# Designs tried in a protein design chat: VH-VL binders against o60147. Part 48

Target 1, 175 residues: o60147
Amino acid sequence: MLEKNKYLYIFRHIQTNQVLLSQGNVLKKTALFQLPYPLQKPVAPNGMRPAKLRKDHWVPLLKVEFPNESMFQSVFMQLLNYRKYRSVQPLTSDLLKLPIPVRRRKIMRQEVPNTIADLADILNKEKFPENSVRLQLSDKSDSEYADWPPSVQIDSEEIKLSRGFREKTTVDEAR

## First folded at step 17 (VH-VL)

Design oi3
Fold by OpenDDE, last read:
Structure oi3 (fold): chain C 175 residues (1-175), chain A 121 residues (1-121), chain B 109 residues (1-109)
Amino acid sequence: as target 1 above (175 residues)
Amino acid sequence: EVQLVESGGGVVQPGRSLRLSCAASGFTFSAYGMHWVRQAPGKGLEWVAVISWDGSSKYYADSVKGRFTISRDNSKNTLYLQMDSLRAEDTAVYYCAKDEGHKSGWYFDYWGQGTLVTVSS
Amino acid sequence: SSELTQDPAVSVALGQTVRITCQGDSLRSSSASWYQQKPGQAPVLVIYGSNNRPSGIPDRFSGSSSGNTASLTITGAQAEDEADYYCNSWDSSGNHLVVFGGGTKLTVL
């Protein structure tokens, strides 16, 4: 139980590509508060924040192991603040030409690469000890979204977790 | 020309509520986040709250969280700040500020002239 | 650390150069912006992105950054530059997304 405190899991929604951060490998209902609250319908999967957490709609994007909980907490909080920062970004002229639902979808599509880039940026600035942080990606090609510091050791094996849960089961593979 | 005009300030007793407004013009209001920043008399600037372009994201300083509510009406180009459970320490000039600078850092390129809120018994 | 610190007061002789410095951990992760405020007036952006000037701001205003510090420099101070100056930064680690320095009162002698 205690070992979960040093693990960051990032999940993506299978339809919207929205991203949730998790301490440990089990998504909590409170994770939904990371998503913007829509003033207008519809909500997820076509909107932003769903009323209920459907764990089976979320797949692991990456796993980060930190040396201790303190380092985890620091990076976790920074990631949230980076998301907040991005959420307030002004709309480009291209987006303004589109209906609001389309704007939102386009923004959501960028959450995965943005989150990966944010993580790398945060880790570059933190300057943790060499090879002290272990990163495992669901897709190794996603590592190309950012330049990783020497503190990060990228695992050769891809993450093998079930949707929204810790361990992948045969049932999960059938979905 | 970008213009931001605050209104709604006044003198209120502790525990009361007040709603501030900020009328925006001279730019595409619905494209930008908007902020409230306050300044107590003779003191420095303090960030209060921010709202995204469509109002889907709202963030607050800890000092006002749970008491203040930021909102906007894009059809009216207006930003609002609902202030509930007001305290003496909320006494300040309240500025609305336009969000900008997400490529090079977070900053405010335009400010209103502010509206004074005085909370006193 | 979610605080930005700056000297409460500085003075400069007319035509001389003055530097106002801001320090804080948030400056390691984000660029500083600077605001000028004269008595009874709203703040005015004078520098953003460490060293960018908005239109209408004189070229005697410049910005720089290093490590956890940012500086506003006025080269050839004018009488009208007498004001309060505030630094600002995005805070990636704190509860305040936006942080301001305590302000520096600049007196032009």
Scores: ipSAE 0.844, ipTM 0.918, lowest interface PAE 0.5, mean pLDDT 91
Fold by ESMFold2, last read:
Structure oi3 (fold): chain C 175 residues (1-175), chain A 121 residues (1-121), chain B 109 residues (1-109)
Amino acid sequence: as target 1 above (175 residues)
Amino acid sequence: EVQLVESGGGVVQPGRSLRLSCAASGFTFSAYGMHWVRQAPGKGLEWVAVISWDGSSKYYADSVKGRFTISRDNSKNTLYLQMDSLRAEDTAVYYCAKDEGHKSGWYFDYWGQGTLVTVSS
Amino acid sequence: SSELTQDPAVSVALGQTVRITCQGDSLRSSSASWYQQKPGQAPVLVIYGSNNRPSGIPDRFSGSSSGNTASLTITGAQAEDEADYYCNSWDSSGNHLVVFGGGTKLTVL
């Protein structure tokens, strides 16, 4: 339970470009439930053990700060439902012509632009106050996947990769 | 011509199981998400389940979660619904439906003629 | 709510215009589709994307949407238009991806 969470964190897989939505700045193993099931044997809805999480495979894509928890919860649920809706849509003719492994890779590579577009679509339909939603990206050019409403303020500072441990020294604190 | 033909309906006692099939022809079955929709006698349409083109994503109405399993065999152009622990309220005509796809909203352009499932003592 | 609300019944005189409405919060994020069903038959799609007719649907059928309301209009109603009509949408905020309205029985007088 996160009592005051008003932040959405979105991660991208470094190889597949799949997307995970998170309420925290580090992924938890339960986020893996957002990924599709193995095709060899479909898994019953309530019986699957979560797959192992490799945190070194997931990097920040974007962060969103909402005015309050209620608005965060609404947008988070809607983003999950947009992804479900997309997952059951028919293949385009271009995808259908590809061998299945190539097809799946191309579908996964659309998750980043699709998630950004879906976020903007949700925010355009919601009536948030001007500049009340702060968006920070790892790559600011990714904002070009969508048209943003006046409620969204895009932070000029990009998210740095947090792969290295950094700690302050005692000397710095004595200054 | 696109055709969807349901089969496997019948009369069954509560707590028993049935397996429905939907045979598809006249289109590239493996390119589409497929749905089951049911209609109790004298009642309206109720969505039951959907499965993605390759079967990797499946979603269910709350009333059937944990009891029904949607599946597909793309090599046989066939959609399935395994119905376990059947209840009287599951009595309905069951349709399979093809989603042609739309940017926002559903587009069920072809439906089968349905198969009747009756759950009664 | 994730419900789609329709009037249970409406009537129209032969040759006149009728409008069937569908209301729900899901329509703010979804276009509507409309299905005609005659007794003992499968549903037939008559409108998708709120205002598009598939091939073979007469031009007297039209659709529109505004806010959380979608409408199906039949101009110059014919005897064969007597049927049940269901609206449908996806629901971005609810537990079900697919939502149908309760249906409207159209009687042509």
Scores: ipSAE 0.835, ipTM 0.926, lowest interface PAE 0.5, mean pLDDT 87
Fold by OpenDDE, fold request of step 18:
Structure oi3 (fold): chain C 175 residues (1-175), chain A 121 residues (1-121), chain B 109 residues (1-109)
Amino acid sequence: as target 1 above (175 residues)
Amino acid sequence: EVQLVESGGGVVQPGRSLRLSCAASGFTFSAYGMHWVRQAPGKGLEWVAVISWDGSSKYYADSVKGRFTISRDNSKNTLYLQMDSLRAEDTAVYYCAKDEGHKSGWYFDYWGQGTLVTVSS
Amino acid sequence: SSELTQDPAVSVALGQTVRITCQGDSLRSSSASWYQQKPGQAPVLVIYGSNNRPSGIPDRFSGSSSGNTASLTITGAQAEDEADYYCNSWDSSGNHLVVFGGGTKLTVL
């Protein structure tokens, strides 16, 4: 019914705070390829790519509606590249003082605010038409992680999605 | 003093494999991403690949995807480039370069002297 | 991926000022870095973050940026400045994370 191709959903892992990007409100198995490759194949709680997608471990962070699929694709690609860019950043002196597992956990804790900031930065640079992009957050306070351009309209209502799944309709809530 | 020393270059036939190494010293190797950049004879610089500090993330140029593998051993302060299915167009001097400067832009503050790879029949 | 374009060759008289310009869409979103390469040698970073000089680089080298352009300026060119100069940038929109210009051969007259 709804055109899913112009919707960006960002999910966060409930334990590690890692983020996954999705076209549409359903996480695909291929989304796992966005996560770093484990050298020793550890599970997600260790901050790496799990073998299987556990949808119940992911909750929606935000939803973005674009005017069209082309704009979606552009922003989606840029977000992925921003993630790649961040993944190769030098470690700070503070991180180097910590054991590797602790380093990884600290880095993962920053993925949510970093992703939000990246999205805002990308949208600021794209200069889309005023109020042409609609942003919904699961937590409105997360909007404070970035300055949003005039092209972004922040919805007053928070997104209400079940873990890894479809938006709950008013009909679903009545059941 | 930061030093990067490439090795492993040589002459190989098309379809063959070659492994390059880059020995790093003078800095905390395990704190930085590392890059390979190549330069064909008489041509410009071309980015090839990057690997994160712990090797958990690897990215490649389209021209080498599926054929080249970047890796590292932090215990040995060494960067590697496994080159499979080599082609004539892979002929180049291969440089290892240290990653730096993400806050003010992406750049390479140190380069090795390079190692020559020649792919010919 | 957006390409970075440079003039293939420029000349400058000894002691004069020359500007090498790089152009590309990636420069709208990221800062440029510049590398000097002399024949038979590895590239050397001369400018990063649009206008920062690494230690050991003479103050006659400077950088600037505007819109989709970045420029390297040598104020008071010296004979030893004769080299190839490459710009680079991070490209957030393409499949190539790092892009280099085609290089500019600088001749000091």
Scores: ipSAE 0.841, ipTM 0.912, lowest interface PAE 0.5, mean pLDDT 91
Fold by OpenDDE, look of step 17:
Structure oi3 (fold): chain C 175 residues (1-175), chain A 121 residues (1-121), chain B 109 residues (1-109)
Amino acid sequence: as target 1 above (175 residues)
Amino acid sequence: EVQLVESGGGVVQPGRSLRLSCAASGFTFSAYGMHWVRQAPGKGLEWVAVISWDGSSKYYADSVKGRFTISRDNSKNTLYLQMDSLRAEDTAVYYCAKDEGHKSGWYFDYWGQGTLVTVSS
Amino acid sequence: SSELTQDPAVSVALGQTVRITCQGDSLRSSSASWYQQKPGQAPVLVIYGSNNRPSGIPDRFSGSSSGNTASLTITGAQAEDEADYYCNSWDSSGNHLVVFGGGTKLTVL
């Protein structure tokens, strides 16, 4: 049970490319609170926060294994805060030339690279022990979005993309 | 010239509600996040809340969570702060502040002159 | 949540240099901004991103950072510099996203 608490899973929406963070390999409905809430409620796949979690709409982006839960928690919280920060950043002049729905879509498309970059930045600052953090990506090329510190060991094996992803773990087998 | 003008402050009893407004001009209001920052009499600055450019994201200080609601009307270039269940400790000058971001965090490049909220029995 | 600490008061003679320091864990991961507040007035941004001056801010104002500290330096203090100075940073680790120092009262002698 303790092992699952040291795993960060990041999921992306298959249509909107929105990102959800998860402690463990199962998305919880509470994860939707990570998404912005529109003034006018759109229905997925229009993006932003849907009313219900459709697990089949989400695929794994990356998996991070930390040495312990404490390190996981630290990085997890920081990632959330980085997202909050970005959500408030001023719009560029290029975005302002676009209709609001188009702006939102464009911003959403940047969530994947931004999240990866955030993760790398956070890990660079944390100065964890060398090769103590294991990173597995669904697309290994996504690792190019950032420079990774020596604490990160990138797995050569990619995560299999599947809707409704739930990786079978030793912890799950013990249940 | 950037201008931020707060209004709506006054004297209210504990448990009551008050709504503050901030009229913005001199910049593209809908392009920026907006903040509320307050300052109790003779005390320091305390961040209260922030709202994203389109209002889709809102974040609050723990001291006001569940009681205050930040909102905006971009068509009116106006920022709002709905304050419910007011407490004595909410007594402060409330400033609206324009967000400006860089790679290293948030800062406030423009402030209003503030509006005084006094909560007293 | 993180805290930023400042000395409550400092003094400087006219024409001399003074440094106001801010300390806190949030400064390890984010840059400091500094605000000047004179009595009865709203805060004014004087430094952002550790050492950037907004337009209209005199050259005598500068910023620096090291580790978990940030400093505002006034080189050649003027009478009009007498004010309260607040440091600020973004907190990436806590629920309180924005953190202010307690403020420093600068007296120009």
Scores: ipSAE 0.840, ipTM 0.914, lowest interface PAE 0.5, mean pLDDT 91

Design oi3
Fold by ESMFold2, last read:
Structure oi3 (fold): chain C 175 residues (1-175), chain A 121 residues (1-121), chain B 109 residues (1-109)
Amino acid sequence: as target 1 above (175 residues)
Amino acid sequence: EVQLVESGGGVVQPGRSLRLSCAASGFTFSAYGMHWVRQAPGKGLEWVAVISWDGSSKYYADSVKGRFTISRDNSKNTLYLQMDSLRAEDTAVYYCAKDEGHKSGWYFDYWGQGTLVTVSS
Amino acid sequence: SSELTQDPAVSVALGQTVRITCQGDSLRSSSASWYQQKPGQAPVLVIYGSNNRPSGIPDRFSGSSSGNTASLTITGAQAEDEADYYCNSWDSSGNHLVVFGGGTKLTVL
């Protein structure tokens, strides 16, 4: 029997900083279902579900390797549910004082730190073996949004944004 | 004073539709996620649906998904539940509830009085 | 999975202390809230965040949690405390965001 996926890939939108979760290193069109329903009229790039996936607008944020598929599936489902939970929370007083377009942009800008914090919260509550979860970020300073459990090994090498999640080849080095 | 007042309940045949309303006052309605919760006669509380402050996120219990639609009109301070393809098991008192918000749990601090929906042939 | 289990019924003598218990895996990642419902009335929040009393709730009501278990305690139970009590949580692992326990009928003897 072939082993199934144990990798989580997380992307951010280059303009809005919205976040998409993926089982693969390339986003599928169905990932757009993670975004809020469009309002009565399209409002892009400020947080609506676009009609199509523009892969050049989504860049790597982080990648996680789990010990097995079961642990991946559990964390993936939980991250989706954390996002739903946050989406229905009341506005804070500082958000209420903002005009709605500005408010929505500020809410979207929170998705990156919120997703990283949620991932760490889930991993801190799970009892994974020490160093069994490998985390790689596009910007290592993003690890500072959270406190990580002993189960997490943070890779010293950053994901190179120009290559997506694919490993950089010798082509670029041979110029 | 916070008030939530449901309306639109009644007796209806299976397969028909009803639209519930929840009129809100005494708070900034557009700042809050709003919920519908129902209670069948002699039974416990069952969560039905939630809608985000601006209506851009909506989530439903599996038992009503595809048949019920939650919506809101922030200009009228009103929450709605459109109930289509009603079934006998949808018979319940329907409450709207306000979530005050908490870091890791629900905080339904105000509830309406409820409106009774009876689905019978 | 993702169920909140409560005893269906509990009795307490007038003036005595009673605990109502709620158990479930969702309490690993969620605090509990507790709702009192008297016959013919809407639910009323009595505890949120596992251990906080809203304004206007008598100080005889208190809450606690440990592991997968949350408890509602009524110290010095009064006749008007006779009601159904529901625990509630968020569920990060299930299909529903909001989970209620099945309810506990408290009888004050």
Scores: ipSAE 0.830, ipTM 0.925, lowest interface PAE 0.5, mean pLDDT 88
Fold by OpenDDE, fold request of step 21:
Order: C-alpha cells, then structure tokens, then sequence
Structure oi3 (fold): chain C 175 residues (1-175), chain A 121 residues (1-121), chain B 109 residues (1-109)
C-alpha cells in the first residue's frame, strides 16, 4: 500500500479533456473538488463540477512514479497550485468574442497540455536525482508538450487501459 | 481610466458579518480575476482571496477560509467580499485589486483606496 | 507556505542609490512585483515582472532578480520616494497563493 502512495496518476475526461490528479490509480470522490464550481448546470460537459464522479468518464493520461511519498506530495501540491494560477488568468481578446460556454470549452481543451507542461516545469525546478522519476504516458507523443529534466525517465511503453479506462494490471490480465 | 472603489467598511462586533463591495470601471471587468488584499493598522499587506473572471474559481488565504466568501457580479462590474464570523484580527483596511501578469506570476496593476473594517467588542 | 522577507527599514541620502531586497522560495518560480505605499494611501505598483515599470513610474525605479531574491533599486532617490515598499510573488508550494514581503520603510535623508 505504501508503494501506491508514490504514484501520481493524471486522468483526462473523455469528453471535456478536463484533468484530475490522483494519488494512485483509483480516483476518489474528493478529486471532484479540483473542478470549477458549478455556475449553472452541474454537468461535466459544461466544464463544471458534477455532483457524482463517473469514473468511467476518466482515462489515465499519465503515471508518475516518485522515489518516495514526500516527493509525490510536493509535486502534487504544486500541480494543484499551478492549476489555480491558470484558472485566474485573464481572458484574451479572442476569447472575449466568444460565448461563455465556448470560452470554457476552449480553456478546458488546453488543460492536458498545460498540465503536462506544469509537471515538467515543477520537476525542472525540483532538481531530483537523475532518472529518479519514472513517467509513463497513455500517448507517448504527449511528452512533446514539454522539456523534461534529467531526473525524468520516460517509459517506452504506454499505459495500457482496461475496460472502464483504468490502468490494466496483471490482475486484470488474469481475469 | 481604471477605477476601483471599495465600500461597506465600518465598525462591527466580533462574530458579526459584513459585506464589502468594490465598484470597477475603466476596463473589461469580466475579463479579469479580482483580489482582496487587507492591511491591519500599522502592519503589512496580506492577501485574502481571489476570484476568476466568471466566478467559477475561488481561492482564499487560510486565515479567512470558511469565514469569507468572495463573489462578483459582472453585469454590475462589482466585486464582493462577504465576511462572516469576524474576529478582532480581521481589523484592517480592505483593498480591491485587479489581477494581471500571468506570464510569470500574479501582480496587481490597480488598487482601490480601501475601506476600513474594525472588529471590536 | 513560503514567506518573503525584507529588511524592515532602510535609509538613503537625497540623490543617492538604494536597493531593497526581497528573499523567499516563491521567487524561484515566479517573478516579483513591487508596491509603493505612502502614509494614508493605497499601494501603487512600481515594478512588475522583475524589471517592468508601469506607465507613470519614474525611470529611477528598477528591478532585478537572482535565485530566490528580488530587488528594487532607486537610483537618485527623491524626497517623494519616502514610503513603504512591499514585494510580492505567486507561491506554488502552499495555500497562500499570493505572498507579500513584510515591507521596507524607506527614509530619505
């Protein structure tokens, strides 16, 4: 169980491309608090926080293995704060020309690349030991969104997904 | 010209509530996040809260979390701070500040003149 | 959460140069902004993004940064520069997303 505490999973919503951070490969209900407050309808496609977590709507985007839980916690907190920072960014003139729902959708579409870039930025600043952090992506091409420090080794194998959009494990293969 | 005008300050007893307002003009209010920053008498500046352009995201300092609520009405170009369960340590001039500078960090390019909140028994 | 530290008070002779320094871990991840506050007045932005001046701010004000430090420099201090100066930055490591220094009282002699 302690081994699971050093794993960061980032999930992507299959429709909205919103991002949730998770300690371990199982999303908790509390992860929904990472999403914006509902302003109108609490429907995920509108970019708002739903009342219930639909785990089947979230796909693992990437997995990060840290040397220990302390490093995990540090990066996790920073990622959350980076998200908060971005959420307050001013709207560009181009966005202001669009209806509010369209604005939100466009912003949400950038969450995946932004989150990946944030992770890389954080890790670059942390200066962890060389090859001490293992990164696995569902799509290896997503690694191109950022420059990674020497502390990060990118796995050649992509995350394998089982039915329900969770990481496929050896237990799943035995079924 | 950008203008921010705070109002709603006054003297209140501990445990009471107060609502501050900030009227904004001279810029596209609905495009920017807005902040509250306070300053206790003779003390430094303390960040209180921020709200995103559409109000969908709100964040607070630990010192006010659970007691204060930041909100906005973009149709009125107005920022609000609902302060509940007020404490003596909440005594301060409260400033409304415009968010800016998201390339390398947050900064406040415009400030109101502030409104004084005094919490005293 | 990370804190920003400043000297509480500094003095400068009229026409001379003074540097006010801010230190903190948050400055490693974000640029500093500086605010001038005179008695009974609201803060005024004087430097942002390490070394950018808003319109209306005299060119004698400049900013710099290195590592976990940021500095405000006044080259050729004027009497009207007597004020409190605060640094601030974004903090990625704690719950206080925005942090201010404790302020520096600048006296012009």
Amino acid sequence: as target 1 above (175 residues)
Amino acid sequence: EVQLVESGGGVVQPGRSLRLSCAASGFTFSAYGMHWVRQAPGKGLEWVAVISWDGSSKYYADSVKGRFTISRDNSKNTLYLQMDSLRAEDTAVYYCAKDEGHKSGWYFDYWGQGTLVTVSS
Amino acid sequence: SSELTQDPAVSVALGQTVRITCQGDSLRSSSASWYQQKPGQAPVLVIYGSNNRPSGIPDRFSGSSSGNTASLTITGAQAEDEADYYCNSWDSSGNHLVVFGGGTKLTVL
Scores: ipSAE 0.834, ipTM 0.911, lowest interface PAE 0.5, mean pLDDT 91
Fold by ESMFold2, look of step 17:
Structure oi3 (fold): chain C 175 residues (1-175), chain A 121 residues (1-121), chain B 109 residues (1-109)
Amino acid sequence: as target 1 above (175 residues)
Amino acid sequence: EVQLVESGGGVVQPGRSLRLSCAASGFTFSAYGMHWVRQAPGKGLEWVAVISWDGSSKYYADSVKGRFTISRDNSKNTLYLQMDSLRAEDTAVYYCAKDEGHKSGWYFDYWGQGTLVTVSS
Amino acid sequence: SSELTQDPAVSVALGQTVRITCQGDSLRSSSASWYQQKPGQAPVLVIYGSNNRPSGIPDRFSGSSSGNTASLTITGAQAEDEADYYCNSWDSSGNHLVVFGGGTKLTVL
């Protein structure tokens, strides 16, 4: 069977700036496993793993088109592993000085620039053909968090969808 | 003086459980990710698990997923490893290790002296 | 392929220079760290970030990296350097965050 183009979809939480990675243009509930375990203290809910997936809280950050499944799987796994690696790194001295809720918010606000930097780092280390990977952003200025290899073609058109990566449906129009 | 002291090792039968502890002193324990690493007799080092500074992220080697649980109590400066459904291949010296942190690799600057777990009939 | 490969054993004469190597695809993305382990003792970090020496480690220990290979060099080997040496990396492409090499037994003749 012929290989088909494969898409990586990345979402940002509208309040916390947390990031979720997806193989599909609609987030599945299981994507929440990418977030840290829920903490039980009252202060903890400031952007830890929510109990339910609220699709209206997650907006497009970017999508990446790969020429085949193998490239997609490699980059997707590496992005997940980069996030795991970052999650177990020690606190910096400036973070240690902060009250825990403020500390967690500061850590979460770095997820967007960190994920974009990690994606670029992975793509710079891979030997993909020139212009074989198409990147589309919701905000093109976010591309400035990283230097991109020749394999990446940044789409001049921004993502215009307000929720998810799907166009509006009959359900949405019935609102 | 950084110290890591493991305890809780012993001889157990397959299918039983053990709980290992690692008492930490001489550094701000709650600022660091902590690891368990094991070494079977006469063999090399094998990573087992890691836990983030606040315990909100935990990751395991495939060989122990679903059987072992890493945890920590920052108020007691103690790291734990709950080992359930033990198998003969889990026989090893278990070390706790501190990760000082590095931008692109691991930096396990302090290790405990280890505690021996023997799983046999 | 995330395995880190080391030669099982290496010998060096007293006062001579020895190089212990570690190879694996994970090293393209990860810096290496190196651990010395003497019989009956816990591992001791001797190199981190591929080429940095922690405080208290003798200056005869040095590290380098290129491509998928990391090296630990001991210049002017001493009797107390006889030990097992393990390389270590994070694995950006596999199911295990932390990977150790199989270890190299250094014998000082």
Scores: ipSAE 0.818, ipTM 0.918, lowest interface PAE 0.5, mean pLDDT 87
Fold by OpenDDE, fold request of step 21:
Structure oi3 (fold): chain C 175 residues (1-175), chain A 121 residues (1-121), chain B 109 residues (1-109)
Amino acid sequence: as target 1 above (175 residues)
Amino acid sequence: EVQLVESGGGVVQPGRSLRLSCAASGFTFSAYGMHWVRQAPGKGLEWVAVISWDGSSKYYADSVKGRFTISRDNSKNTLYLQMDSLRAEDTAVYYCAKDEGHKSGWYFDYWGQGTLVTVSS
Amino acid sequence: SSELTQDPAVSVALGQTVRITCQGDSLRSSSASWYQQKPGQAPVLVIYGSNNRPSGIPDRFSGSSSGNTASLTITGAQAEDEADYYCNSWDSSGNHLVVFGGGTKLTVL
């Protein structure tokens, strides 16, 4: 159980490409607080934040193994703050030309590359020991969104997903 | 010319509520996050809260969490701060400030002249 | 700690150079902005992004950064530069997203 506390999972929404951060491979309902407040009662994407967590709507994007929970917590907090910062940034003139729903969708579509870039930036600044952080991606091409520091070792194998958008366990591999 | 004009300040007793307004002009209000920053008499600047361009994201300083609510009406180019359960330590000039982004952080390129809130028994 | 620290007061002779320094962990990951405040007035942005000067701010104002520090430099101080100066930064690691320094009172002699 304690070992699970050093794993960061990042999930993406299968439709909106919104991003949720998770400690461990089980997405908790409290993760929804990472999303913007709902402005009206239609469920996300129109409402930005779904009323309830539908785990089947989220797939793992990447997995990060840290040396310990402290390092995990530091990076996790910083990722959240980076997201907060972006949420307040001024809109570009191009976005302002678009209807608000379209504007929001465009912003949401950038969450995946932005989050990956944020992670790399944070890790570059943290200066963790060489090869101390293990990164596994569902799609290796996503690693190209950022320059990774020497502390990061990118796995040659991609995240294995089972039906239901869950990471395959040893038991799943035996099936 | 960018203008920010705060209003709604006054003298209130502890435990009471007050609502501040900030009227914005001279820029596209709906494109920017907006902040409240306060300054107690003879003291330094303290960040209070920020709201995103559409109000979907709101963040607060720990000192005001659960008591203050930031909001905005883009159709009126107005920023609001609802202050509930006011305390003596909330006494300050309250400034609205326009957010501006750069490569690695927030800054406030325009400030209002502020409105004074005095909480006293 | 996410706090920014400044010297509470500094002095400079007319026409001379003065540097006001801000220190804090948030400055390792984010750029500083600086604000001038005169008595009875609202703060005015004088430097942002560590070394960018807004329109209308004299070129005698400049900014720099190194490690966990940021500095505001006034080269050739004028009488009208007497004011309080506050540094500001975004905090990526703490719960206080925005932090201000305690302010520095600059006296021009």
Scores: ipSAE 0.838, ipTM 0.914, lowest interface PAE 0.5, mean pLDDT 91

